# VH-VL binders against q8ixk2r445to577: the designs that were tried, part 60

Target 1, 133 residues: q8ixk2r445to577
Amino acid sequence: FFGMLQNKGLTDYCFDYNPPDENQIVGHQVILYLCHGMGQNQFFEYTSQKEIRYNTHQPEGCIAVEAGMDTLIMHLCEETAPENQKFILQEDGSLFHEQSKKCVQAARKESSDSFVPLLRDCTNSDHQKWFFK
Below, E stands for the ipSAE of ESMFold2; O stands for the ipSAE of OpenDDE; V2 stands for 0.75 times the mean of E and O plus 0.25 times the DockQ between their complexes.

## First folded at step 3 (VH-VL)

Design J7 (framework fv_zigakibart)
Fold by OpenDDE, second read of step 12:
Structure J7 (fold): chain C 133 residues (1-133), chain A 121 residues (1-121), chain B 107 residues (1-107)
Amino acid sequence: as target 1 above (133 residues)
Amino acid sequence: QVQLVQSGAEVKKPGASVKVSCKASGYTFTEYTMHWVRQAPGQGLEWMGYINTDTGNPKYNEKFKGKATMTSDTSASTAYMELSSLRSDDTAVYYCARVHRWGYSPYMDVWGQGTTVTVSS
Amino acid sequence: DIVMTQSPSTLSASVGDRVTITCKASQSISHYVAWYQQKPGKAPKLLISDASNLESGVPSRFSGSGSGTEFTLTISSLQPDDFATYFCQQYRSWPYTFGQGTKLEIK
């Protein structure tokens, strides 16, 4: 699966990554932004290694969850996907992070007009449902 | 049953302060932020700000910074709003209303019954 | 701040009438609009969320539509219980802002 990763509950919002330096793509937080279909910042791939890959830049980035965190951070992809980069996109649209045993949820950032994907306890909320478009 | 119960009507003189309470029941208090909305007599609704009931961090409408102080007590499932340096134009009904913390329901689905604050000499 | 311009300010109608209230946003707010009903001496009651989602327990004669900058609340056939003041509200951006209200009166 590839393309825009869109949230069901937070209508018209997609995974978005826009690092300040195009040559240094790692270490920043993945956010949610209005789906615009322009590629680049909103183009992701779900791989057979259970990665969510950001491959618009080289080297390729993979979404990871750092220890003790609930945010999604871009790391470099590895030959063998590390445990903190493994996600299961389930048939019902839930995006499950294997290591933390939590689901990715669209949420409003604190006191902000911005939105971010966060790890939360898994529920049946549409805000935890995702699909590629 | 989900409900918000506010404290009773207040009559104050100019320059005084008043603290209104809003007690929540029937739901997990910290899952929802508590917003405050005022309505002057015969006027519309005006958003004042909200308190994050989990972190204790408030967000104010710029118009009410310095006028309103919003706090909460998780152990009592109660939100508070204090108005300082009261003026006659602070006379209004003040409502508390819950909004889901993470934006599931960014609108105000449950309201308190309102607290009338009257400021007069 | 996003300005919500509500029209009309007052509306006189009869039981059985179809009525429409409009709310215009000063900038695009997608579908992040709620509609509230308020009766004298009572708190506002949520009727519609996300521009067109009818809240539980709200009669089906109420409906909401619109996206972007223009939104409408429609009552297909007015009932005696519907005479009240209605408010639109945006929750796309801080600060939250309301329309000035529409008072629906008996003709």
Scores: ipSAE 0.261, ipTM 0.801, lowest interface PAE 1.5, mean pLDDT 94
Fold by ESMFold2-Fast, scan of step 3:
Structure J7 (fold): chain C 133 residues (1-133), chain A 121 residues (1-121), chain B 107 residues (1-107)
Amino acid sequence: as target 1 above (133 residues)
Amino acid sequence: QVQLVQSGAEVKKPGASVKVSCKASGYTFTEYTMHWVRQAPGQGLEWMGYINTDTGNPKYNEKFKGKATMTSDTSASTAYMELSSLRSDDTAVYYCARVHRWGYSPYMDVWGQGTTVTVSS
Amino acid sequence: DIVMTQSPSTLSASVGDRVTITCKASQSISHYVAWYQQKPGKAPKLLISDASNLESGVPSRFSGSGSGTEFTLTISSLQPDDFATYFCQQYRSWPYTFGQGTKLEIK
């Protein structure tokens, strides 16, 4: 699987990564933005190691969640995927983060009118359903 | 067979511009980004940037911002690299090379034969 | 920018020799290194990717090793076709950078 990772509930919003410094892609939060298919900010690969990879830029970025946090952050990909970078894409579209036992949900960022993917308790909400376009 | 074929050698005067082409064949053009690398006479290799062949969005090495413009034509499976305001130190061989967009690592597995650009009065 | 430094700059060797070329990065680049061979008047040719992965069609006498900041290209039994210039390249961070090259010459 590769392409734009779109939300079923928050229609027309996709995973988007737009770091302030284009030469340093790690350490910033992944956001959601209107799916446009322009630029490399919305192109992700889902790998056999259960990674969501941002490999249209270098260094290769992998989405990760640090222990105790609920935000998705871009980290460096590793030769063997660490547990905090593994997301199980289920048949129904849920993205399950096994280390935390939570699901990725489209959510409004507080006080900004913008949207971000966050870890939340798993529900059958369309806001927790994702698919590659 | 996978091939990248570049346009022929160019001799230009200072202040002119030059546009180098790189025609791809034997693979799906939009599945690979096209990178540009230069080599000054007797020198090493220098990465200039790349063009996303599907979206048309370029990424430049800061050293070449404002000097190089990278574009592509998907219907012709051809990438272009234009140099403006040529100076004598732009004299080099310019290579195109492909990188798989969905690969795990951005190594350049196929290269064009090179285009010699000479800037002289 | 990440600086890649190769040693030696020039290496004289005989057919049948085992030769080693080293590449050092100014900061850790994990395994994001490729090695290229360039013969006079020709484009570079990919030999090794990700520090140690041999490109299809490249003779098995070529091997790569290393991680972090120090990388090595080895030719186990030098052949006449191997006299060329060799470049390492990092692709951990933009801008991608190459080593200055190692020229492998006869004797």
Scores: ipSAE 0.006, ipTM 0.545, lowest interface PAE 15.6, mean pLDDT 86

Design J8 (framework fv_zigakibart)
Fold by OpenDDE, second read of step 12:
Structure J8 (fold): chain C 133 residues (1-133), chain A 121 residues (1-121), chain B 107 residues (1-107)
Amino acid sequence: as target 1 above (133 residues)
Amino acid sequence: QVQLVQSGAEVKKPGASVKVSCKASGYTFTEYTMHWVRQAPGQGLEWMGYINTDTGNPKYNEKFKGKATMTSDTSASTAYMELSSLRSDDTAVYYCARAYKFGPRTEFDYWGQGTTVTVSS
Amino acid sequence: DIVMTQSPSTLSASVGDRVTITCKASQSISHYVAWYQQKPGKAPKLLISDASNLESGVPSRFSGSGSGTEFTLTISSLQPDDFATYFCQQYRSWPYTFGQGTKLEIK
């Protein structure tokens, strides 16, 4: 699966990554932004290694969850996907992070009109449902 | 069952301060933000701001910055709103209302019974 | 701030009537709209969330629709218990804002 990774509950919002330096793409937080279909910042791929890959730049980035965190951060992809980069996109649209045993949820950033994907306890909320478009 | 119980009516003079409390029960206090909404006599509803009951961080409507101070006590499952430098136009019913903390869905599903604050000379 | 313009301000109707209240947002707010019912001396009661989601325990004669900038609350057949003031609210952006209210009175 590839393309825009869109949230069901937070209508018209997609995974978005826009690092300040295009030559240094790691270490920043993945956010949610209005789906625009222009590729680049909103183009992701779900791979057979269970990665969510950001491959519009070289070297390629993979979404990871750092220890003790609930945010999605861009790391470099590795030949063998590390445990903190493994996600299961389930048939019902839930995006499950294997290491933390939590689901990715579209959430409002504190005291902000911005939105971010966060790890939360798994529920049946549409805000935890995702699909590629 | 979810309940929000507010403190009783207050009568204050101009320039005074008042602190209204909102005690929550029947749910996990820190999983919901506590918002404050005022309603002047015969008027509509006006959102004042909210307190993050988990972190203690408030978010204010710009209109009420400097007027309202929102706090919470997790151990008591209670939210507080203090109004300072009271004026006659602060006369209103003040409601606390909860909203879910994490999602973009932040409608107010439960409300306190309201606290009437009257400011008069 | 997002302005919620509610209409009409007052509405007179009879038991059994179908009534519609409209709320227009000054900018797009997607589906992040709630509707509340308020009776004199009482706190508002949530009726509809997410523009069209009927809250638990709310009679099915209430319904909500709309997306973007125009929203409606409909009561298919008015009951005596429905005469009250109704408010729309957006929770898309800070600060949250309400419509000015619609007072539904007995004709």
Scores: ipSAE 0.020, ipTM 0.698, lowest interface PAE 4.6, mean pLDDT 93
Fold by ESMFold2-Fast, scan of step 3:
Structure J8 (fold): chain C 133 residues (1-133), chain A 121 residues (1-121), chain B 107 residues (1-107)
Amino acid sequence: as target 1 above (133 residues)
Amino acid sequence: QVQLVQSGAEVKKPGASVKVSCKASGYTFTEYTMHWVRQAPGQGLEWMGYINTDTGNPKYNEKFKGKATMTSDTSASTAYMELSSLRSDDTAVYYCARAYKFGPRTEFDYWGQGTTVTVSS
Amino acid sequence: DIVMTQSPSTLSASVGDRVTITCKASQSISHYVAWYQQKPGKAPKLLISDASNLESGVPSRFSGSGSGTEFTLTISSLQPDDFATYFCQQYRSWPYTFGQGTKLEIK
């Protein structure tokens, strides 16, 4: 699977990576933004190693969650995906982060009207359901 | 082979409208967005916007919003760009160019031959 | 809007020369830049995408490099077919913007 990763509940929003310093893609938070249909900062690939890759930059970035955190951040991809970069895209559209045993949910960022993907306890909420396209 | 063939040159008076066509062949029309770029004499290239050939949804450069209208006909594999309320500074060569809609890159790998639009009184 | 500035605006060179054209962005665009070649009366032709990826069918004497705000297009050994105008384009942000062009002419 590859393309724009859209939220079923927050239907106009897609995974988006727009780092403050585009020369350094590592270490910044993945956000949700209005889907624009052109790829670029919203183009991701789900790999056989259960990675969510950001392929519009070299070196390639992979979404990760650090231990004890709930935010999705960009890391460098490894030849063998580390556990903090593995997400199981389930048949129901849930993105399950196996290391933390939590699901990715579309959520409002505190103190702003912007949205971000966060790890939360798994539920049947449409805000935890994702699809490529 | 991939080809984008545009309609012929147009001469218009100020205040008129012009509609340029771009007929695609040699590939699946709906897998590529169609973009419009103009080049005025002695000026650089200027991106005007694009049409999503699958959904029919356009995206305009703010400078052209309300002035340009982009549409497509999937059965004819043809994209259209209409420019209204023409002024002398709209004199330019207008190009269509495709970009792959499923890729992470928005480079224009094939271009039409260009349509010269001259606006004169 | 992101402003793309090319230098030089005009470059005179001889066949066999190594030629470098520079493109500067007003803000960081990472690697989201393409280079095009345009000959008089013809549409632009894509040469390089993503700053350094050579388009299929483009001679290997063409190369691109750079990241962030400064990008270069290099022709390692200039051939007669290479006399043309060259444009860079950023596709990091809407609206997409082009450099003003560099005209490469015979010395």
Scores: ipSAE 0.006, ipTM 0.555, lowest interface PAE 12.6, mean pLDDT 86

Design K1 (framework fv_axatilimab; at its last look DockQ between E and O 0.08; V2 from the best seeds 0.00; counts 0 for: pae E 14.3 > 2, placed apart)
Fold by ESMFold2-Fast, scan of step 3:
Structure K1 (fold): chain C 133 residues (1-133), chain A 120 residues (1-120), chain B 107 residues (1-107)
Amino acid sequence: as target 1 above (133 residues)
Amino acid sequence: EVTLKESGPALVKPTQTLTLTCTFSGFSLSTYGMGVGWIRQPPGKALEWLANIYWDDEKYYNPSLKNRLTISKDTSKNQVVLTMTNMDPVDTATYYCAHRFGYKSPFDYWGQGTMVTVSS
Amino acid sequence: DIQMTQSPSSLSASVGDRVTITCLASQGISYYLAWYQQKPGKAPKLLIYAASTLQSGVPSRFSGSGSGTDYTLTISSLQPEDFATYYCQQHYSTPWTFGGGTKVEIK
């Protein structure tokens, strides 16, 4: 799958990655932003290794969740995907993080009207349903 | 609205250097992820990729032609320039510039093309 | 370099026909496959990218499928404006390579 990874519950919002330094693509949090349909910061690839890749730059970035965290951050992709970079996109649209056994949810950033993807206990909420556009 | 337009000489003599300019609007090559490529097509033949340049000034060349190709950009003028040395009649083709987004993206918007004939 | 082989090199079809064009890569390209349409005297137009994603504004009669090394472009019901040459391109790794083209002609 390739394209903009869009939320079913927050229908106007897509995965977005806009690092502060265009020459530094790792270490920052993945956010949600209004879907604009032009790719750019919102173009991701879902791979056969269950990675979510950000490939607008080389080397490619892979979304990861570090142990004990609930935020999605950009790491460098590895030849063999580590467990913290594996997400199962299920038939119902749930994005399941294998290592933590939690689902990616569109959530409001505390004390802000901004949105971010966070790991939460899996529910049948539309805020946990994702699809490539 | 993304638009691109090629410009350059219509006729080049063997051994001369070809210089082509791509002028564009609707995007900037200072914008993260943006790129411009050059593709050529000899009359009646298939498309052949030549070179790409990106927002971060990374450059990629077709290995079969790398010794002959140079690509550069002037982001303030919205221009990308391709030079190709030692032109030969087999280099007769329509030359296109095209927009890309990201390193593994297709060419989504193309210029109209400029025909370059190499003959004595 | 990844070699792209298109079949057939040409075909004759009538309006309303289902047309299928095949593209074979010499190695796996992980869905990084685009299809272009080119009309005589015109620049190519992107139809499909990432093997099956339709470019904005392209009619739904065009569809792409495939995986690994084997990819297909299908036109479900050929229209008069669809008589053109079609090219596949792998955009998986440099040098990016195109197929030889398939000319769809009037029968």
Scores: ipSAE 0.007, ipTM 0.543, lowest interface PAE 14.7, mean pLDDT 85
Fold by OpenDDE, second read of step 12:
Formats: C-alpha cells, structure tokens, sequence
Structure K1 (fold): chain C 133 residues (1-133), chain A 120 residues (1-120), chain B 107 residues (1-107)
C-alpha cells in the first residue's frame, strides 16, 4: 500500500512530514495536515516488513516510536526493520504499533492548532482508523 | 446534509450591540474537530473573517475586531452566537456563518447570510 | 497578518475559454489555500481547498495548483454558469484572510 495515509474519523486529514532540511529528513515529528497530495510530504508506503516508509527522499525514512514517547518520529530505515518501526495496518483500518501495543490515533496537539498522530490505547474509534488513498 | 442559517436584526443603530445567531443542522459541535465561524462582506467588497468557535470551546477572533467580538455556543440547541459591540455604519455588511472541520480547514458549508445595516 | 493579493481584479472571457486566476500570499502558507465561487446575492461556495483538493460535487474543469506563496485557480473550459466572482483564502493561520476577488465577466 502506498499514497496518502488518511484518517477516517478526522476526515480529510493525512499523514504529513515536512522536514526543515530535505537532506536531513530524520528526527522530526510526523503530523496531520489536510490531504492535498502535493509535493512529497504526504506520500508514504506500507511495506512487507511492517514499516511506514517516507520513501520520496534518499536515504529513505521510516516512522518510529522512541522509548517513552507517544509521538511518531522519522528515523532512517534499516535493512531489518527494528521493533520500534513495526506497525500492523489491520483490515478494519486500525494502525497498531507492535512494540507499544497501542494504536495510532488522530488527535489535537496540546496547546496548538494542529493535529498529530499519537499512540493511544486501542479502541473502536474512527480516529484510530486509517486508509491509503 | 449540513445547513446553517443566520438570524438577527436587519437594522442596528450606531453604538448599539449586534447579536447574531447561527442555527445549524447536519453536524454537532460535540463532534471532535467541528467548528463554526463568522464571516462578513460589505456591499460590493471582499470577505472578512470575524471569529471561530470549536467543539472544545476554543475561540479565535480577528485581532482588528477582537475587543468588540464575543462568540459562544449552545451545543444542545445547535446554535452559535456572535455579539459585536459599538456598531458603526462601516460595519454594514452581509454576515455569514459557516462550518469548518478543524483549525486549519476552509469553510465548506455556508449560511445564506443576513444583511445588517447600521444607521441612525 | 498574511495578506492575500489576488489578480486580476476582473477579466472578460467567452464560453470555452481557459481562465487563470492568481493568488499571492505575503508569506508561505504551506498549501493551505482555498478557492471560493460567489454569485450575486448568494453565499460563497467552496471549490478547492488545500491548494489542489477539489470539493465534492465541483466540476473537474476547476483545478488548483501552486506552492509556497504563489497559487493558481484554473478553469479549463469556461461554462455559462461559471461567470461569477472568485476569492482565494488562506486557511493556514489566524487571522484567516481572503483575496480581493476576481470578477469573471462575459465578453
């Protein structure tokens, strides 16, 4: 699966990554923006290694969850996907992070006017359901 | 289907306070991400944003008019109220309320608008 | 505040013509640009948002493009019902601001 990764509950919002430097794409937080599909900021791929890749840049980036955090951060992809980069996109649209045993949920970022994907306890909320478009 | 409708006085005297009510259907301000905004348009002029209110009671105002504006909601009635103090003839305009879906969204559904004339 | 400069203020065109309207933001707005159509005595109608996303029900002859500060609305083949005033609006940050409008008139 590849393309824009859109939230079901927070309608018309997609995964978005816009690093300050296109030559250094790691270390920043993945956010949610309105789906527009322009540029390279909203193109992701779900791989057979259970990675969510940001592969429009070289070297390729993979979404990871750092220890003790509930945000999604861009890391470099590795030959063998590390445990903190493994996600399960289930048939019902839920996006499950294997290591933390939590689900990715669209939510407002604290003290901001932006939305971000956050790890939360798994529910049947549409805000935890995602699909590629 | 989302619908919105503005209601209030068609005529206001200078220095008086304008109170407008937006009654909507097809969505709820208890739903995560939902918001309602007010926009006005003087005759033959461009559009000017006034204020927004969201499901979490977060409020935003146009800085140029902030001291004169108050926005509030009654979720149970599906209503949003805008008050504007110290009205002046320059405030004569069609006032619209509109739906939005998030803090950085466009206005995707609009009311028909209500004309407000400020005159002695 | 972000100023939105829209051009031209007005233009005359014929049915079937390709029409282009430009909107320039005073600073980068990261694709958060909307286009509205307004007919006399009516409320604005959303056409495009997020620079290039077509609102549901809007004909495919309408398209949006651009990035950074420079954005464009294009009508590939003007239809009789398209004669109206068009507005751009940045939905990037408060205060949300509109362009001055472009009146598309029949030649």
Amino acid sequence: as target 1 above (133 residues)
Amino acid sequence: EVTLKESGPALVKPTQTLTLTCTFSGFSLSTYGMGVGWIRQPPGKALEWLANIYWDDEKYYNPSLKNRLTISKDTSKNQVVLTMTNMDPVDTATYYCAHRFGYKSPFDYWGQGTMVTVSS
Amino acid sequence: DIQMTQSPSSLSASVGDRVTITCLASQGISYYLAWYQQKPGKAPKLLIYAASTLQSGVPSRFSGSGSGTDYTLTISSLQPEDFATYYCQQHYSTPWTFGGGTKVEIK
Scores: ipSAE 0.688, ipTM 0.902, lowest interface PAE 1.0, mean pLDDT 95
Fold by ESMFold2, look of step 13:
Structure K1 (fold): chain C 133 residues (1-133), chain A 120 residues (1-120), chain B 107 residues (1-107)
Amino acid sequence: as target 1 above (133 residues)
Amino acid sequence: EVTLKESGPALVKPTQTLTLTCTFSGFSLSTYGMGVGWIRQPPGKALEWLANIYWDDEKYYNPSLKNRLTISKDTSKNQVVLTMTNMDPVDTATYYCAHRFGYKSPFDYWGQGTMVTVSS
Amino acid sequence: DIQMTQSPSSLSASVGDRVTITCLASQGISYYLAWYQQKPGKAPKLLIYAASTLQSGVPSRFSGSGSGTDYTLTISSLQPEDFATYYCQQHYSTPWTFGGGTKVEIK
């Protein structure tokens, strides 16, 4: 799939990546922002290797969760997808992170009005349901 | 604070098996994403990676040495053990163990190293 | 195997100079490049990983850049404590390979 990766529960919010330095795309956190499709920072690809790729930019970025963290961080894509970059988009819409055995949830960042995707224990919450548009 | 320390024999005869133990603190190899690797450095020469082991018991070996290397862990003792068979004088080096997070990460914390000499 | 070719093998510079060390990979490594500093008799110390990310506690005069196969370490204003040998290392795929090193001597 390719497009905007949207949350069911936090309606009209999409994965968004806007690194402060276009030449240094690694290591910044993926956020959630109102879906608009402008500026190309909301376009992601779900690959056959189970990656979530930010490939409207070269070099290509792949979403990862670093060991010991619950935040989604941009890494560089690789020819063979690393385990921390593998996500299963299940038929019920849940987005499962294989290595940690946790699900991606839309969450409000504490002490702010920002929203971010975070790893949480898997539930049936609509805040853990995602789809491409 | 992450610390690692190598231990094992300082002198080994040719053809013998080297066993090195890395004892560490400040992390656990039962924790998601944790890994330990072994790297060696012959006197005055560049670094050479030997092997890694991870929290999920996945193991990786330098293909040039894979028939000679075995790596294992004891998470209850915070230890990783490297065994290297059929030692030769060219294997004389300082041996380091080092910590890493995840499969495609740097070696962020290193032990002090232990010098191993292989001679008759 | 990904071979790492590091240049120069040694250099001499004065305190305050800008120093640049280069590292060439035999194939693309997607920004997975680390730089280590090693002083005589000591273990390597991580300076930079992911090509440009500075390890915590490393002085800001160190920076990394590059893409594809070509990467650089820059020391913007060389200090006496920067006397060391510097190694690059790709952390893209096994086997994890290191460059041959660059010995930096302060004049």
Scores: ipSAE 0.007, ipTM 0.545, lowest interface PAE 14.3, mean pLDDT 86
ESMFold2 (binder alone), look of step 13: mean pLDDT 93; pTM 0.947
OpenDDE, look of step 13: ipSAE 0.015; ipTM 0.652

Design K2 (framework fv_axatilimab)
Fold by OpenDDE, second read of step 12:
Structure K2 (fold): chain C 133 residues (1-133), chain A 120 residues (1-120), chain B 107 residues (1-107)
Amino acid sequence: as target 1 above (133 residues)
Amino acid sequence: EVTLKESGPALVKPTQTLTLTCTFSGFSLSTYGMGVGWIRQPPGKALEWLANIYWDDEKYYNPSLKNRLTISKDTSKNQVVLTMTNMDPVDTATYYCARILRYGTWFDPWGQGTMVTVSS
Amino acid sequence: DIQMTQSPSSLSASVGDRVTITCLASQGISYYLAWYQQKPGKAPKLLIYAASTLQSGVPSRFSGSGSGTDYTLTISSLQPEDFATYYCQQHYSTPWTFGGGTKVEIK
């Protein structure tokens, strides 16, 4: 699957990555932004290695979760996907992170009007449901 | 509605090659992420996965049977074909084809299955 | 290969009973487990995937739980239509493997 990764519960919001330096794409947090489909900042790919790839740049970035964190951070993709970069997009739309055993949920950023994907305990909430558009 | 149906010979002689065809509707193997798998079940026994094929023509085989199996697709006909060489009475089973999603290798739905008996 | 050990092989139960079936993987499968129901002369039917996600249309009396190598299918209150054989299947890695099955019979 590829394209915009859109949340079901938080209507019209999609995965978004906009690093300050396009030549240094790693180390920043993936956020949620209104789906616009006009920029490559919202183009992602779910791969056979269970990666969520930001593949509009070379080298390609892969979403990772760092130890002890609940945020999604961009790392470089590796030949063999590391455990912290493995997700499963279920048929029901849930996005499960294997290593943390948690689900990706659309949430409001603390003390902000912005939204971010965060790892949370898995529920049946539409805020934990995602689909490619 | 997604449906699958297996077709092929009900009887095969030992050492012969079995050719089974899965004809499906309600989905397409031109769609990203779609796949079809084959699973067999000897009478009164458990299920055994045989092979998968996906929209991009990627193929997976059960290692224990890999040298005997070949899977292929005809997207335009909505068909998947499985061939199994050197059949033996131990290969007597109901053979199923089923839909799979690449990012979740479970099987849903299944065809009704076709019984294949290997006997001289 | 990942071996799936299912227990018990068979059990007898009555309508209304709580039924529990266990599936043990030879290695961790990270919640990548599916459960199927099969009635005589019929193809298997998907009940649960990803260890605990109920397939659409499946009654809520069915539930899945577990982690690591140990997983369980539970029928909270057995109904007449639930007498069948159940199979687990890991969808973690190839070759995808099934358990030996559990036949739920009428007591």
Scores: ipSAE 0.000, ipTM 0.610, lowest interface PAE 12.2, mean pLDDT 92
Fold by ESMFold2-Fast, scan of step 3:
Structure K2 (fold): chain C 133 residues (1-133), chain A 120 residues (1-120), chain B 107 residues (1-107)
Amino acid sequence: as target 1 above (133 residues)
Amino acid sequence: EVTLKESGPALVKPTQTLTLTCTFSGFSLSTYGMGVGWIRQPPGKALEWLANIYWDDEKYYNPSLKNRLTISKDTSKNQVVLTMTNMDPVDTATYYCARILRYGTWFDPWGQGTMVTVSS
Amino acid sequence: DIQMTQSPSSLSASVGDRVTITCLASQGISYYLAWYQQKPGKAPKLLIYAASTLQSGVPSRFSGSGSGTDYTLTISSLQPEDFATYYCQQHYSTPWTFGGGTKVEIK
């Protein structure tokens, strides 16, 4: 799977990554924004290792969640995916983070008029359903 | 057809509180993803965003004005109200309300605007 | 805050001319830019969002392009009804900010 990773509940929102420093791809939060269809910052690949890769940078970035956190951040991909970088895209569209046992949910960013993907307890909400377009 | 219309006083004295009402038709703030924002424009100057309110009653304010602004909605009346405290002559502007769709923070359509003059 | 700088602040043009207006963001905004048209005494009207997506009902002579920090609005063949002030707005992060405007006047 590859393409724009879109939310079923927030229908026009996609995973989005635009780091302010091209020489430091890691440490920044993945956000959700309007699906613009122009690739680049919204183009991701779901791999056989259960990674969500940012395909427009070299070396490629992999989405991770640090221990005790609920935000998705960009890390460097490793030869063997560590547990904090593994997401199971389930048949119902839920994106399950194996290490935390939680699901990725579209949510409003605290204190701002924007959206971000966050780890939350798994529910059958459309805000936790994702698909590649 | 979606329409919005602003109403409120044309003249406000310095230090007073301004209250503006946006009345709209053709959509509901009970509808998932809908919002209404307020934007102002001083005569001959650029547009400045003030505040947004959404279907879920989430509220967002311009940080430079946050301590002066309150936004609220009455979904049953199709109205959004903005209050701005401690008015000053520099707050003289045309005030607009506009619709926001769930997938964007761009504004469409806009109301006609209401001119508010702050003077003694 | 993200600062939006428009150029030129004003321009004079004739019907049939190609008009180009530029908007510069103080940091990258990932294509999250809208353009508005405002006629004298009227409210702004949305023309374009997400840098290049034309709003329904807007004539095809309007187009947007750009990436990163640099964005452009182009009117391919100016019509009498296009004499107006144009504003860009970044919709990447709060607070939402507008450019200073570009007034397109009759030559």
Scores: ipSAE 0.007, ipTM 0.609, lowest interface PAE 9.6, mean pLDDT 86

